# Miniprotein binders against q53ft3: the designs that were tried, part 119

Target 1, 195 residues: q53ft3
Amino acid sequence: MFGCLVAGRLVQTAAQQVAEDKFVFDLPDYESINHVVVFMLGTIPFPEGMGGSVYFSYPDSNGMPVWQLLGFVTNGKPSAIFKISGLKSGEGSQHPFGAMNIVRTPSVAQIGISVELLDSMAQQTPVGNAAVSSVDSFTQFTQKMLDNFYNFASSFAVSQAQMTPSPSEMFIPANVVLKWYENFQRRLAQNPLFW

## First folded at step 14 (miniprotein)

Design y18c
Fold by ESMFold2-Fast, scan of step 14:
Parts: sequence; structure tokens; C-alpha cells
Structure y18c (fold): chain B 195 residues (1-195), chain A 83 residues (1-83)
Amino acid sequence: as target 1 above (195 residues)
Amino acid sequence: SVEELAEEIREALERVQFKYEMAKRWLELGDVEFALRLLQRAYRLAKKALEKAQELGLTELIEEAQELIQQIEELMEKIRESQ
């Protein structure tokens, strides 16, 4: 039902079902992971009124799992990007995997998905350090970064008539920056994952 | 909350304004096709922002969105007449 993607790794589409409503992906070498994408495969939607709560778990210093709520996926928002860097030493949150207290192999983290009622999910608060984002939200954030960079760069633009001689200084025409900006924005709109 | 939604609309209108200014810059550089592309994107974003502001009854943002839409339409018509 679900897929899990980490940049530079093969996509996982075969979650381990650990309960009727609970699914898990293993993330080996998790210390090298900054972001995780969780998405629905599109084969079958959630039943009406239901969605998936997404959790991240890593082994603490004693090998015990520490679970944290990252966010949600729903029929209306079937994919989400989470930043897990900075969560690797945090405290655990309340989670539906509470009965699982098995010591695990070091350096293997897990993504857990719990199928829950939408009303129940709405009452839960994801950890503040994880980016609560869909692909669309990430695209919007990236667009803001692009706009900020372009505004900063263009604030230094001058016409050739206003330039003073400087043989050691490099110049980039403003129109080249504008063309790069729009090409990047267009590509991002067509495929948010092209980066 | 209404305030969070209002902030999203304000951010969208800032992006509209920026695209509008960039379109004018590209016109000065002689790239009419690219300027029109920017104006069309600005127009779509402004219309969506207007719709959201109307749904929430945010009068000041409705007025700002309408003003930006008018400016975009006027520039697009001016470009059309010049071709």
C-alpha cells in the first residue's frame, strides 16, 4: 500500500505488516539519512474516514526503540517528505507501537505507518523538528528559497554604464540569473523530485 | 486558523508581485515570450489567492488580489496590442 524513499537508495515498496493496521519499513545506516519520503502506491485508497500516521523509530543507547510521530498521509495528501536529521537523539513520543520493546540491531531505524481514523489523527501533534510537509509543501518552501536567493542576487545588479573597471572581478548578467531561476521553477513544478 | 490561512494568501500575493516585476524586467530585456509566461503564472496564482480570500471574507486581501489581477491584465493587454 505504501512506499518509502531515501535519496540515493532503492525505493522500498514492500512494507512488513506487523499488525492488521500497522506497517513498517527498515532503514539501515539511518545515521546517513536526512530526509525520508513516504507515499501511497495508488493501487488502493484508504477506506473513507481513514488515513496513515507516520512514525520514525531508532534504537537508543540501550538498543530500545524510540518512536516519534512525523506526520500523516491521506487520500488527499498521499505523499509527505520528513526531515529526520536532528531527531536521532530525541525523546520518544506516544505511539501505537508501544507494546514493541525488542532490542534491535544498531544503525537500523524504522518508518512505521499506523492506519487510523482521520478524526483521531487530527488530535495528534507531530514532533516540531520534523518537517511536516507534502511534496506540494516542499515545492512551496523551495520556491520561497529560490525567490529569496534571486532577490538577494538581483539587489547587486547594475547596468554596464554604472560599472567601474575591476579586472579581478567576475560578473554574471542579470538575464542569465533570471533564466536559471525560471528554468528551475518550471522543472520543480513539473517534477518536485528532480533535485 | 484564519490567521495561518491569511498568511498563506499574503505569501502567495508576494509571489504574484515578484513575478509581475520580473515580467516587466524581461520585457525591458526584449523577451516578450518569457514575460508573458511569467504573467500567466502570476495571473493563475493571483486568481487562486483571490478565491481563498473571498472564501475567508478577508476584505483587504481580496482588494490586494483584485488590484494585482488588474495590473497583470493591463500589462498582458498592452503586450498583445504591441504585437
Scores: ipSAE 0.000, ipTM 0.088, lowest interface PAE 16.4, mean pLDDT 71

Design y18d
Fold by ESMFold2-Fast, scan of step 14:
Structure y18d (fold): chain B 195 residues (1-195), chain A 83 residues (1-83)
Amino acid sequence: as target 1 above (195 residues)
Amino acid sequence: SVEELAEEIREALERVQWKYEMAKRWLELGDVEFALRLLQRAYRLAKKALEKAQELGLTELIEEAQELIQQIEELMEKIRESQ
């Protein structure tokens, strides 16, 4: 349902489902990450009246996960860019992943997506500087990431006849990447701050 | 104390302001449904803050809450008209 992209890293399109409504991407070596893009793959929309709350988690000095709300994705806004480089000293917020108590490797951060009612999402307040609000930063990052992702993903395009079957691998149709790219370009042209 | 309660009200109004600004941004992005949810939550919080400010006779906070409520109502009406 979701994808996660970091500049200079492999795009992730296979989130680990940890509950019916909760999905996680692992971010190893998170101290080198400044921005993360979270997006919907465009194949399955959220159920009506629902969206996704996007969280960032890192281990604190005691090795306990600290979850912070970054923002949201919805059917109307299926992608978002988040700045995480300033969040490591922050205190944890109330979060839906707390009850699950997932024990994790030290130094591996996570992006969590919780599928929630839009009304529930509206009750929450993301951390102050997580969303990329600077027009300059957005323009620079978005141009780089959009081109990087499309070029990188397209470099792996193969026909079905060329595929080597592997039960452990996930595949997405090339047209899903194209739909995301075209939809992003169209929305950016309508409103440069749509992200 | 009254000052502690006043600070609680001020923090609530700050959260109302943030949700209002966030709703405007989501409208710009074309997500009317989520913008409305944010505005409805802001409205609810602002009404509670107004009630508390009135109980304590805090004129400045009453005025701030009323102003935010008016802004929220106006934006919600504008959204309904455009549907």
Scores: ipSAE 0.011, ipTM 0.464, lowest interface PAE 9.2, mean pLDDT 75

Design y18e
Fold by ESMFold2-Fast, scan of step 14:
Structure y18e (fold): chain B 195 residues (1-195), chain A 83 residues (1-83)
Amino acid sequence: as target 1 above (195 residues)
Amino acid sequence: SVEELAEEIREALERVQMKYEMAKRWLELGDVEFALRLLQRAYRLAKKALEKAQELGLTELIEEAQELIQQIEELMEKIRESQ
């Protein structure tokens, strides 16, 4: 249903479904992550009037999860990039040099996606500056990256009729998403303007 | 107290402003439907704040709420014209 991408890491396409309307991705070593991309898979849209609220959770200094609303994905905008670097590490330190004196312990954060009514999503307010602006260069990069993904993925699309007797549905194998990511990252290393 | 109620209204109007700015951003991203949902929410909140300000006779907050409502209505009309 959903995918999660962090630069320099393998793309995740297998969210853990924790409720009928809730999905989670684990993010190990989250303190090294600056940005996360969340996107929808396949051609199956949200039900009419519904969308996805995207949350970020990290363990606080007491090991308790802290959930923060990052933003949204919708049928009209099925992918989003979020800046999470400002949402971690600061609240755990009370002393000016506390972070310098503590051992860095790898922790697992989570991206959560909750399928909600668009009206309910409109009622909520994301944490400051989590979503990137359409006017900045990283948003432009992300749009070109998404264009590349859709073009690549569509070349591997197969009807379910080829696999089962369900002719009106299409599926994209998870392996195709992984191949796209590896290809895109390799080409970026060769020429950042290849798109 | 009236001062505590006035502060509640100011906080509501700040939330209206935030929803309005979010709506503009979602328009830039091309999601007109969600932008309109955000504007509809902002509109309802601003109308409620206006009603409370009028009940209390708080002229400054009445004017601020009316200005925000006008901005929301103008953006919604601009969206309609573009479609």
Scores: ipSAE 0.042, ipTM 0.551, lowest interface PAE 7.2, mean pLDDT 74

Design y18f
Fold by ESMFold2-Fast, scan of step 14:
Structure y18f (fold): chain B 195 residues (1-195), chain A 83 residues (1-83)
Amino acid sequence: as target 1 above (195 residues)
Amino acid sequence: SVEELAEEIREALERVQRKYEMAKRWLELGDVEFALRLLQRAYRLAKKALEKAQELGLTELIEEAQELIQQIEELMEKIRESQ
């Protein structure tokens, strides 16, 4: 599974699987988005020799999708930051989603991930300089991701008195999440590229 | 049912994989203690999953669990040798 993060928005971790090897995230109000972070959740790694090609689409004036290749994620580099603000009026690139019927509204863009052979991915050319590699930009988005995750998780916290016990469900003490958050921030401050 | 129990084992092995990958990241960054804690938890979960898969005769899950256990043991051994 994959995750998609836009600064200032709730992280998405539930991609729509549209084929065995293709996953999509919806990006509403995409005109306000400058950067998107795509990352692997670590649940299931790519099979050996495979990785993910990351695409961006927006609706053209006729409501038809215009797909562009942004870059790649792999087991060795499981997250990437992409600048999309310059791509909203650009021309489409070659993409593997052309045969698929993906329904979306006029104001919603999409991030698509196609699982492909690494050798095949090496022959593809991403549009412009969509990939962002600056440490400062990475640190900023990482911090916002941490804040969004912690706020989301803690919003479901309940006291023991409020719990309805279920033997089949797992629960994590809120204090453990807080300790992880603090440790992560400390590590990030020492080395912004630590994860 | 066997299918329900198989699903529980698959979910457990996914959690093992996540802990293993996290441990590798923390080890790369020099936090040996935290990496070891993650590997120990991964090891215990993988061993339990292996036992259940063996009881049910689920060959693919047995092999997957054994591979994960081997990877965990190898990484723990490398850490031990480096101290």
Scores: ipSAE 0.000, ipTM 0.081, lowest interface PAE 18.6, mean pLDDT 71

Design y18g
Fold by ESMFold2-Fast, scan of step 14:
Structure y18g (fold): chain B 195 residues (1-195), chain A 83 residues (1-83)
Amino acid sequence: as target 1 above (195 residues)
Amino acid sequence: SVEELAEEIREALERVQQKYEMAKRWLELGDVEFALRLLQRAYRLAKKALEKAQELGLTELIEEAQELIQQIEELMEKIRESQ
């Protein structure tokens, strides 16, 4: 349902479902991460009146997860960019993942997505400065991320004859990536805040 | 103390302002439904802050809460008109 992208890393599209309404992505080597993009894959929308609350967690000194609310994604706005570099030492916020006993390594952070009623999401306030601080910073980050994603994805382009069937891997046509890149670039130039 | 309660009300009104700005942001992004949900939440918080300010007789905070409530109501009405 969801995807998670960190600049310089492979995009993740296979979230671990830890409850009927909760999904998690692992972020190894989290100390090197500044920004995370969370987005919907576009294949399955949220149920009517629902959306996703996006959380970030890191292990505390005892290995216990500390969850913080970053923001939201909805059918109307299926992607969001979060700055997490300033949040790694912050205190935990109110979150629905408290009962989850997921075994994980002390060095791995997580992105959690909780499917919630829009009314419930509206009652919550994201912790700290999770959003990009300025339009210029966002534009610079987005341009770098677009370039990195396009270059990385295109570097793995192979002909159909060279593809080995694998149920654990997803493939997308190179022209789809190019069309996305060009459309995003155009929209960003027209309105940096369209995201 | 009255000063401690006044500070709680100021913090509540700051949260109302933040939700109001979030609602405007989500409206600009085209998500009218979530923007309305944020405005409804801001309205409830502002109303509660107003009641507490009135209970304590804090005129300045009463005026601030009333102004925010008016802004929220005006934006909700504009959204309704545009639909």
Scores: ipSAE 0.260, ipTM 0.723, lowest interface PAE 3.6, mean pLDDT 77
Fold by OpenDDE base, second read of step 15:
Structure y18g (fold): chain B 195 residues (1-195), chain A 83 residues (1-83)
Amino acid sequence: as target 1 above (195 residues)
Amino acid sequence: SVEELAEEIREALERVQQKYEMAKRWLELGDVEFALRLLQRAYRLAKKALEKAQELGLTELIEEAQELIQQIEELMEKIRESQ
């Protein structure tokens, strides 16, 4: 039902179901993690009127789990990116995972997803800066990244007449970069999560 | 009593306001579909409240209901324009 992605790591598609309405992913070496993507696999939608509250748990200085609400995923918003790097010193909030004997190792954090009523979710307040991307913010970031790359690459553009022979260097025509950029933008517009 | 009915209308309008605010929050979270559903529910509730207030001649509640309806309509239109 759910997937979890950390940059530079393998995608996790097998959440541990700890209750009928609760799922958990383990995040080893959580201290090195800045962002986590939580997404629906598309196999099983939320029931009507329900969504997922996404929680992050890390061990405190005493090894006790500290849970914080990161945000939400829904059928309408089946993926979300959360910044967890700044949460490591935060205070815990009320969470639905309190009674679970989750074997915790000091270096392992957890992502918990609780299936809840949408109305109830809307009344909850995620920790401040955890929700990085609305789909809009992700799209904006991606667009900025693309623009940055294009601008950077274009700054090196020279005409063939301006080229100095360099037999040891390979050259890519600027049109290739432009075509790539246009294609990428098109794909992004069609599906921001095409990658 | 008219007073009891007025209170029911007030409570309904409060629920309308809550749903409206919730919809805005869900928009911020990127779930436009759910936000729209909330707004639609809020709209229906507000219309019912307006009708009752009009039947009872409760001027203040009529005005409040009309204002909420206007706010909901404006937000729904804004969402549609952004899509």
Scores: ipSAE 0.000, ipTM 0.165, lowest interface PAE 16.0, mean pLDDT 81

Design y18h
Fold by ESMFold2-Fast, scan of step 14:
Structure y18h (fold): chain B 195 residues (1-195), chain A 83 residues (1-83)
Amino acid sequence: as target 1 above (195 residues)
Amino acid sequence: SVEELAEEIREALERVQTKYEMAKRWLELGDVEFALRLLQRAYRLAKKALEKAQELGLTELIEEAQELIQQIEELMEKIRESQ
């Protein structure tokens, strides 16, 4: 239903379902994470009148999870970028993840998605400065990501001449995708503003 | 005390302002349905705050609540007209 993307890491598309309406992604080594993208996979929409509340949880100094509301995703806005680097010492917000209040290791955080009525979501207020909801910012990031991926993958197009005649389906070698990923990750590490 | 109740009303109006700004942002993002839900929530909170301010005779808070209600109503009307 959902995907979670962190710059420089493999995309996660297999959320752990912890309740009928609750999904969680683990974020190890979260101290190095500045932004998280949450998005719908596009296969199954939310039921009419419903959407998703997106939460971030990190372990406090005692290993207890602190949950904070980051924002929302809906059928009308199925993706969002959140800045989490400023939230590690923040006060916890009200949250529906009571069963997840267990002691964790200090380096593992979580993204939680709770499927809720739009009216219920409207009653909630996300923590300040978490949502990077600028359409221009998201569009720029997406365009740069797509351009970087396409240009890098295209640099290996000459290998097509060595392929046997294939059916209508296409396959990209996994190592080409991995090399793009590693290159993009390296560029972000050198200059986070490069995107 | 009246002062404690006035503080509660001010905090409520601050939450109304937050919901109003959220609604404007969600409209920019193209989600009219959620924006309307946010505006409806803001409207209910603002009306409740207005009633409390009127009961206590807090003129400044009454005016603030009325101004906020007008802004919410104007935005809802603009949404209606653009559909």
Scores: ipSAE 0.335, ipTM 0.769, lowest interface PAE 3.0, mean pLDDT 76
Fold by OpenDDE base, second read of step 15:
Structure y18h (fold): chain B 195 residues (1-195), chain A 83 residues (1-83)
Amino acid sequence: as target 1 above (195 residues)
Amino acid sequence: SVEELAEEIREALERVQTKYEMAKRWLELGDVEFALRLLQRAYRLAKKALEKAQELGLTELIEEAQELIQQIEELMEKIRESQ
C-alpha cells in the first residue's frame, strides 16, 4: 500500500503492518537522512473519507522514541516529501504508535503511517517545516529551478549574426525556450502537480 | 497601453483564481497551513490587481477582483472558524 524513499537508498515497498490501520518503515542511519518521500503504491487506495497521517519517530538522547507528525498522504495527494533532518531536536507529539511494540535500535528511525479519517487529519498540525511538500515550497523550488534554467540558457544566447557555424551542432531558438518556460509556468500555476 | 495593462491584470486575476482553487484542494487534503498561505498570497495578488484596475477605471476587472477577494476572505474565515 505504501512506499518509502530516501535519496541514495533503495525504495522500500514493504511496510511493516503493525496494526490494521498502521504501517511502519524502518530508516537505518537516520541521522544522515534529510528528506523522506512517502507515497502510495497505487495498489490499494485509501477507503473513502480516509487518508494517511505520516509520523516520524527517532530515538531521543535516552533512547526513547519521539514521534512527530510530518504530514499527510491521501488519494488526492498520494505522495509527499518530508524534511526530517531538522526534527531531531523537536518535541514529541501525540501519536498513534505509542501502544505498538515496535522494536527499535538506536540508529534506526521509523516512518509511521496511520490510516485515519480525513476530518480528523484536518485537525492535526504537523510539525513546522517538516512538510517540504508544501506546494509552496515545491512551487518555489520549481520556480527557482525554472528561473535558474532560464538564466543559464539565456546566458548562452547569441544573435544569428554572432553565431559561428557549427555543422555538427543543433541549435534551438531562444524563443522556444521562452515559450516553454511561459507555458510551464502557466501549467505550474494552474496545477503544481500537473506532471 | 491600457489594453496591455488590462491583460496583465487579467492574468493576475487568473493566478488568483488558480491559487484559490488550489487552496480549496489543499484543504481537502488536510493541509490547512498551506491552504492559508495560498489564500494569503492570492489575497495580496488580488488586492494589487484591484488597485491597478481601479487606477485604470476597468470596471469589469474591478468587479472580478472584488469578487475573488470576497471569496478568499470567506474561505479564510471559514478556515479560522473551523480551527
Scores: ipSAE 0.005, ipTM 0.188, lowest interface PAE 10.1, mean pLDDT 81

Design y18i
Fold by ESMFold2-Fast, scan of step 14:
Structure y18i (fold): chain B 195 residues (1-195), chain A 83 residues (1-83)
Amino acid sequence: as target 1 above (195 residues)
Amino acid sequence: SVEELAEEIREALERVQEKYEMAKRWLELGDVEFALRLLQRAYRLAKKALEKAQELGLTELIEEAQELIQQIEELMEKIRESQ
């Protein structure tokens, strides 16, 4: 019923149904994710008077999930962009002396969607440091095109050490594509009509 | 003068025609309420123009006003039938 899109990754359209009213997408290597798009597939609408509350979870130091409300999707607003880069947990790599733990625990974050009454949703407050944007059909189309271009371009990235000399070819550093994509997304979030 | 009053009536009928065309466009876009409001305004303006034309005995303007009123009534009836 739902889809989840992350820049540089394949779109997910098969949410795991955990309960009658709850759906989950797994986000491996979540520390590399800045934005997540959650959207409704065009096949089945929400029942009248209901919508979806969108949550983000990451494992704490004990491996227990910590859920934070990001925002909402409804029949009238069936897609939304969320910024999760500010919500990621820190690790030993942020310490000046590096990680001292012998065992590294792989972490998988999750996007959760809870189908709730619109009245209940209206009483909830999303996390203040997470940027949330409504995406209309035109903006959603543009975002998908941007993601498609970025995914294609980045999938051909190779290190300079792996390059074969070829004087008839032009190469663009992957960093340039990434910076362009991030700047475009930032501007899109500020003003959807900026281009 | 009668000529000045006739010109005022012609200008009113032009505004009626304009509102009628606008109403058709809004109907195509699915805004039935706004289309009906435009048609009601067009109807009132056309009836006032008809009354003035009849008072002055301006046969051509009487005929034009009657034709526009007929078109407005027909479109309003079509809208009611579709509801």
Scores: ipSAE 0.000, ipTM 0.051, lowest interface PAE 25.1, mean pLDDT 70

Design y19a
Fold by ESMFold2-Fast, scan of step 14:
Structure y19a (fold): chain B 195 residues (1-195), chain A 83 residues (1-83)
Amino acid sequence: as target 1 above (195 residues)
Amino acid sequence: SVEELAEEIREALERVQIRYEMAKRWLELGDVEFALRLLQRAYRLAKKALEKAQELGLTELIEEAQELIQQIEELMEKIRESQ
């Protein structure tokens, strides 16, 4: 349902579903990451009155996850850029992933998405100013990320067409990726601050 | 104590301000529905803080809560008029 993109890395579109309403992406070597893009693939919208809360988790000195709320994605705003470079040593926020606290690999962080009622999301306060808000910097970064994602998706589609599919891999139709790219570009052109 | 209760009210009003600023941000991003949810939450919290401040006779906090309520109401009215 979701995608996760980091500049200079392969896009992730196969989130691990860890509960009925909870999805995670692994981020190896997270110390080198400044920004993360989280987006909906456009296949299915959230049910009426629902949205997604986006969390970032890193391992503390004992290998235990520390979860922090970064922000939200909704049907009205299905993509968001988050700055995580300042959050790697912060304290955790209130989060719905408490039951999933386990010892983590020291170099691997996670992005978590929890599907929640909009009323519940409105009660929460994201840590710091994780969302990118500068028009010029945001637009430039977003354009680079869109170019990177589209180029990767196109390359991947060609390569996969020539390969024998792995039974354990999740495959998404190319038209879903194209639809996301077109919708995002259109919305960005109409309002550069839409996310 | 009265001072401890005053501190709780101040913290609540800080949360109101945060949600108000978040709502303005989400409006700028074009998500009117979520912005309204944030404003409704901020309104309820501000009203609760106002009632507590009035019970304790804390004039400065009463005034601050009333100002925040007015700002929230004005923004909600602007949203209504633009739809």
Scores: ipSAE 0.118, ipTM 0.611, lowest interface PAE 5.7, mean pLDDT 75

Design y19b
Fold by ESMFold2-Fast, scan of step 14:
Structure y19b (fold): chain B 195 residues (1-195), chain A 83 residues (1-83)
Amino acid sequence: as target 1 above (195 residues)
Amino acid sequence: SVEELAEEIREALERVQIQYEMAKRWLELGDVEFALRLLQRAYRLAKKALEKAQELGLTELIEEAQELIQQIEELMEKIRESQ
């Protein structure tokens, strides 16, 4: 349902489901990561009135997770770029993952996605420095990230006739990737301070 | 009773406030279309609440509804000008 991308790393499209409405991606060596892209695959939209709250978690000195709200993805805004550098020592936000107490090894962080009512999501405040606030350098970085991801994903495109049946493999229609890329690029052009 | 109807109006205005705050949030996220949809819903609900409050002569609720309508109109105009 969701994808997670870090520049220079393999895209993740198979989130670990930790509850009916909660999904996580592992981010090994997260201290080397500045930005993370979270996006919907587009094959199954959120039900009407629902969306996804995106959280970042890192292990404290005892290996316990510290969760922070980064932002949201919705059917209308199915992708977002977050700056996670500098969040390691930040305050924990209110989050739905607290009861799970997901302990991780040192140096491995997580991106969590909680499927929630839009009304509930609107009541929450993301950590202030998670959204990419722009200067020209961020716009250039974002464009390069988009180009890199689109080119990488497109390099694996095959016709439907070439697909080998495999229930364990996930395939993303090229159309979904293209629509995401075009929508994001258009919005970035309209506002360089865009998420 | 008049008090039960007043409570119904207060609940409606609370929903208007929530929808208005949601619209501002989605606007910040760059989803102008969803923000406008929320504002249009809030506007319709606020207008209905205003009408009911006027029918019952509930001055405080009339004033509250008018203030919310003004805030909604101001934000919608801001969005229109930025497009």
Scores: ipSAE 0.000, ipTM 0.157, lowest interface PAE 16.2, mean pLDDT 71

Design y19c
Fold by ESMFold2-Fast, scan of step 14:
Structure y19c (fold): chain B 195 residues (1-195), chain A 83 residues (1-83)
Amino acid sequence: as target 1 above (195 residues)
Amino acid sequence: SVEELAEEIREALERVQIAYEMAKRWLELGDVEFALRLLQRAYRLAKKALEKAQELGLTELIEEAQELIQQIEELMEKIRESQ
């Protein structure tokens, strides 16, 4: 249902479903991550009246996961860009007792998506400044990536719809999303500015 | 504590089960390569969970892990035979 993108890394399209309404992406080496994009693959929309709450989790100094609400994705707004660098504790902070008391924390964080009622989501407050509000090179890249995906998927869907006995129903096979991912990744590797 | 470690193992096996079901879904969609990647990850997680359960002598979790490993191996072999 969902994709997760970090600048400079391979896109993830295989969220792990940990409950009927909960999905998780692992983010290794999260200390190097500044921004995360979460988006819907377009294969399966949310049921009417529902959307996805997006959470970020990292291990705190006690090794306990800290889940923070970053924002939301919906059928009407199927992608969101989040700044997570400011949410990590201890960055730029010095202890009076020096580095001798620094405990190594796990290098893996998680993005969690919880499918919830839109009315319930409206009552929640995301952590401050997590959502990216300005258009920069990263958001421009993300918008171009989404446009590229839409054009690719739409072209395939039109052909499939013409072959379907029930043309009022349109489906995009999950395989076409993976083929788009492979094609986009290949082109990006050959020319980072092809988009 | 043993109870905390047992819960960790149970959560890992739940994730293995979810990955296994997702792999079957991807096979239905014709993506054998991605299904195999999911099964390989599920296999590694299940093997680690089995090792931990054996170290703690948790018989029920050992049996559950072994059953999941067998299911994963059978599906991977079926995929291999179909190629």
Scores: ipSAE 0.000, ipTM 0.089, lowest interface PAE 19.8, mean pLDDT 68

Design y19d
Fold by ESMFold2-Fast, scan of step 14:
Structure y19d (fold): chain B 195 residues (1-195), chain A 83 residues (1-83)
Amino acid sequence: as target 1 above (195 residues)
Amino acid sequence: SVEELAEEIREALERVQISYEMAKRWLELGDVEFALRLLQRAYRLAKKALEKAQELGLTELIEEAQELIQQIEELMEKIRESQ
């Protein structure tokens, strides 16, 4: 359903489903991560009236997870960029993962996605400065990355009617995402300043 | 290093697994042609990964690649028989 991307790392497209409405991505060596992109794969939309609340957690000094609300993804806004490097240590927010026994490696953080009612999401306040505005260099990089993905995926949309018996629904095949990822990763390896 | 090359092979096999699972989903949705195309691409990637694993003598990765290739071949044959 979801993808998670960190600059300089392999894209993750297989979230762990830890409950009927909860999904998690592991982020090893999180201290080196500045930004995280969370996006929907486009194969399964949220049910009407629902969306995804995006949480970030890291282990505190006792190894216990500290969950913070970063923002949201919805059918109308299926991707979001979050800055995690400036988050406060030791602070937490109200979260749906509190009753879960999550085993943590000291250097591993997690992105959690909770499927929630849009009305409930509207009542919540994400942590400050987590959402990225279109001002800094990394916002430009992420926009180029998203533009590249959209253009690449759209080049295969011409044959979309061959991918499903229902041409009224838009689907992005997993293989198209994988091919885009391989091309983008190859370019970055050849030229680290490509972005 | 051998470890870096092993990681590349593991990543390739992970992509093969994802493509295989997605192909099964597209079959359930009735798009046989696209499922077959996904499987053909996964097959090529899996075979390349197998060759690299054999070159490096990485027994566990060789076994994993062979298992995935067999699963892909079985599904492709099932598709062919049902058409």
Scores: ipSAE 0.000, ipTM 0.098, lowest interface PAE 16.5, mean pLDDT 69

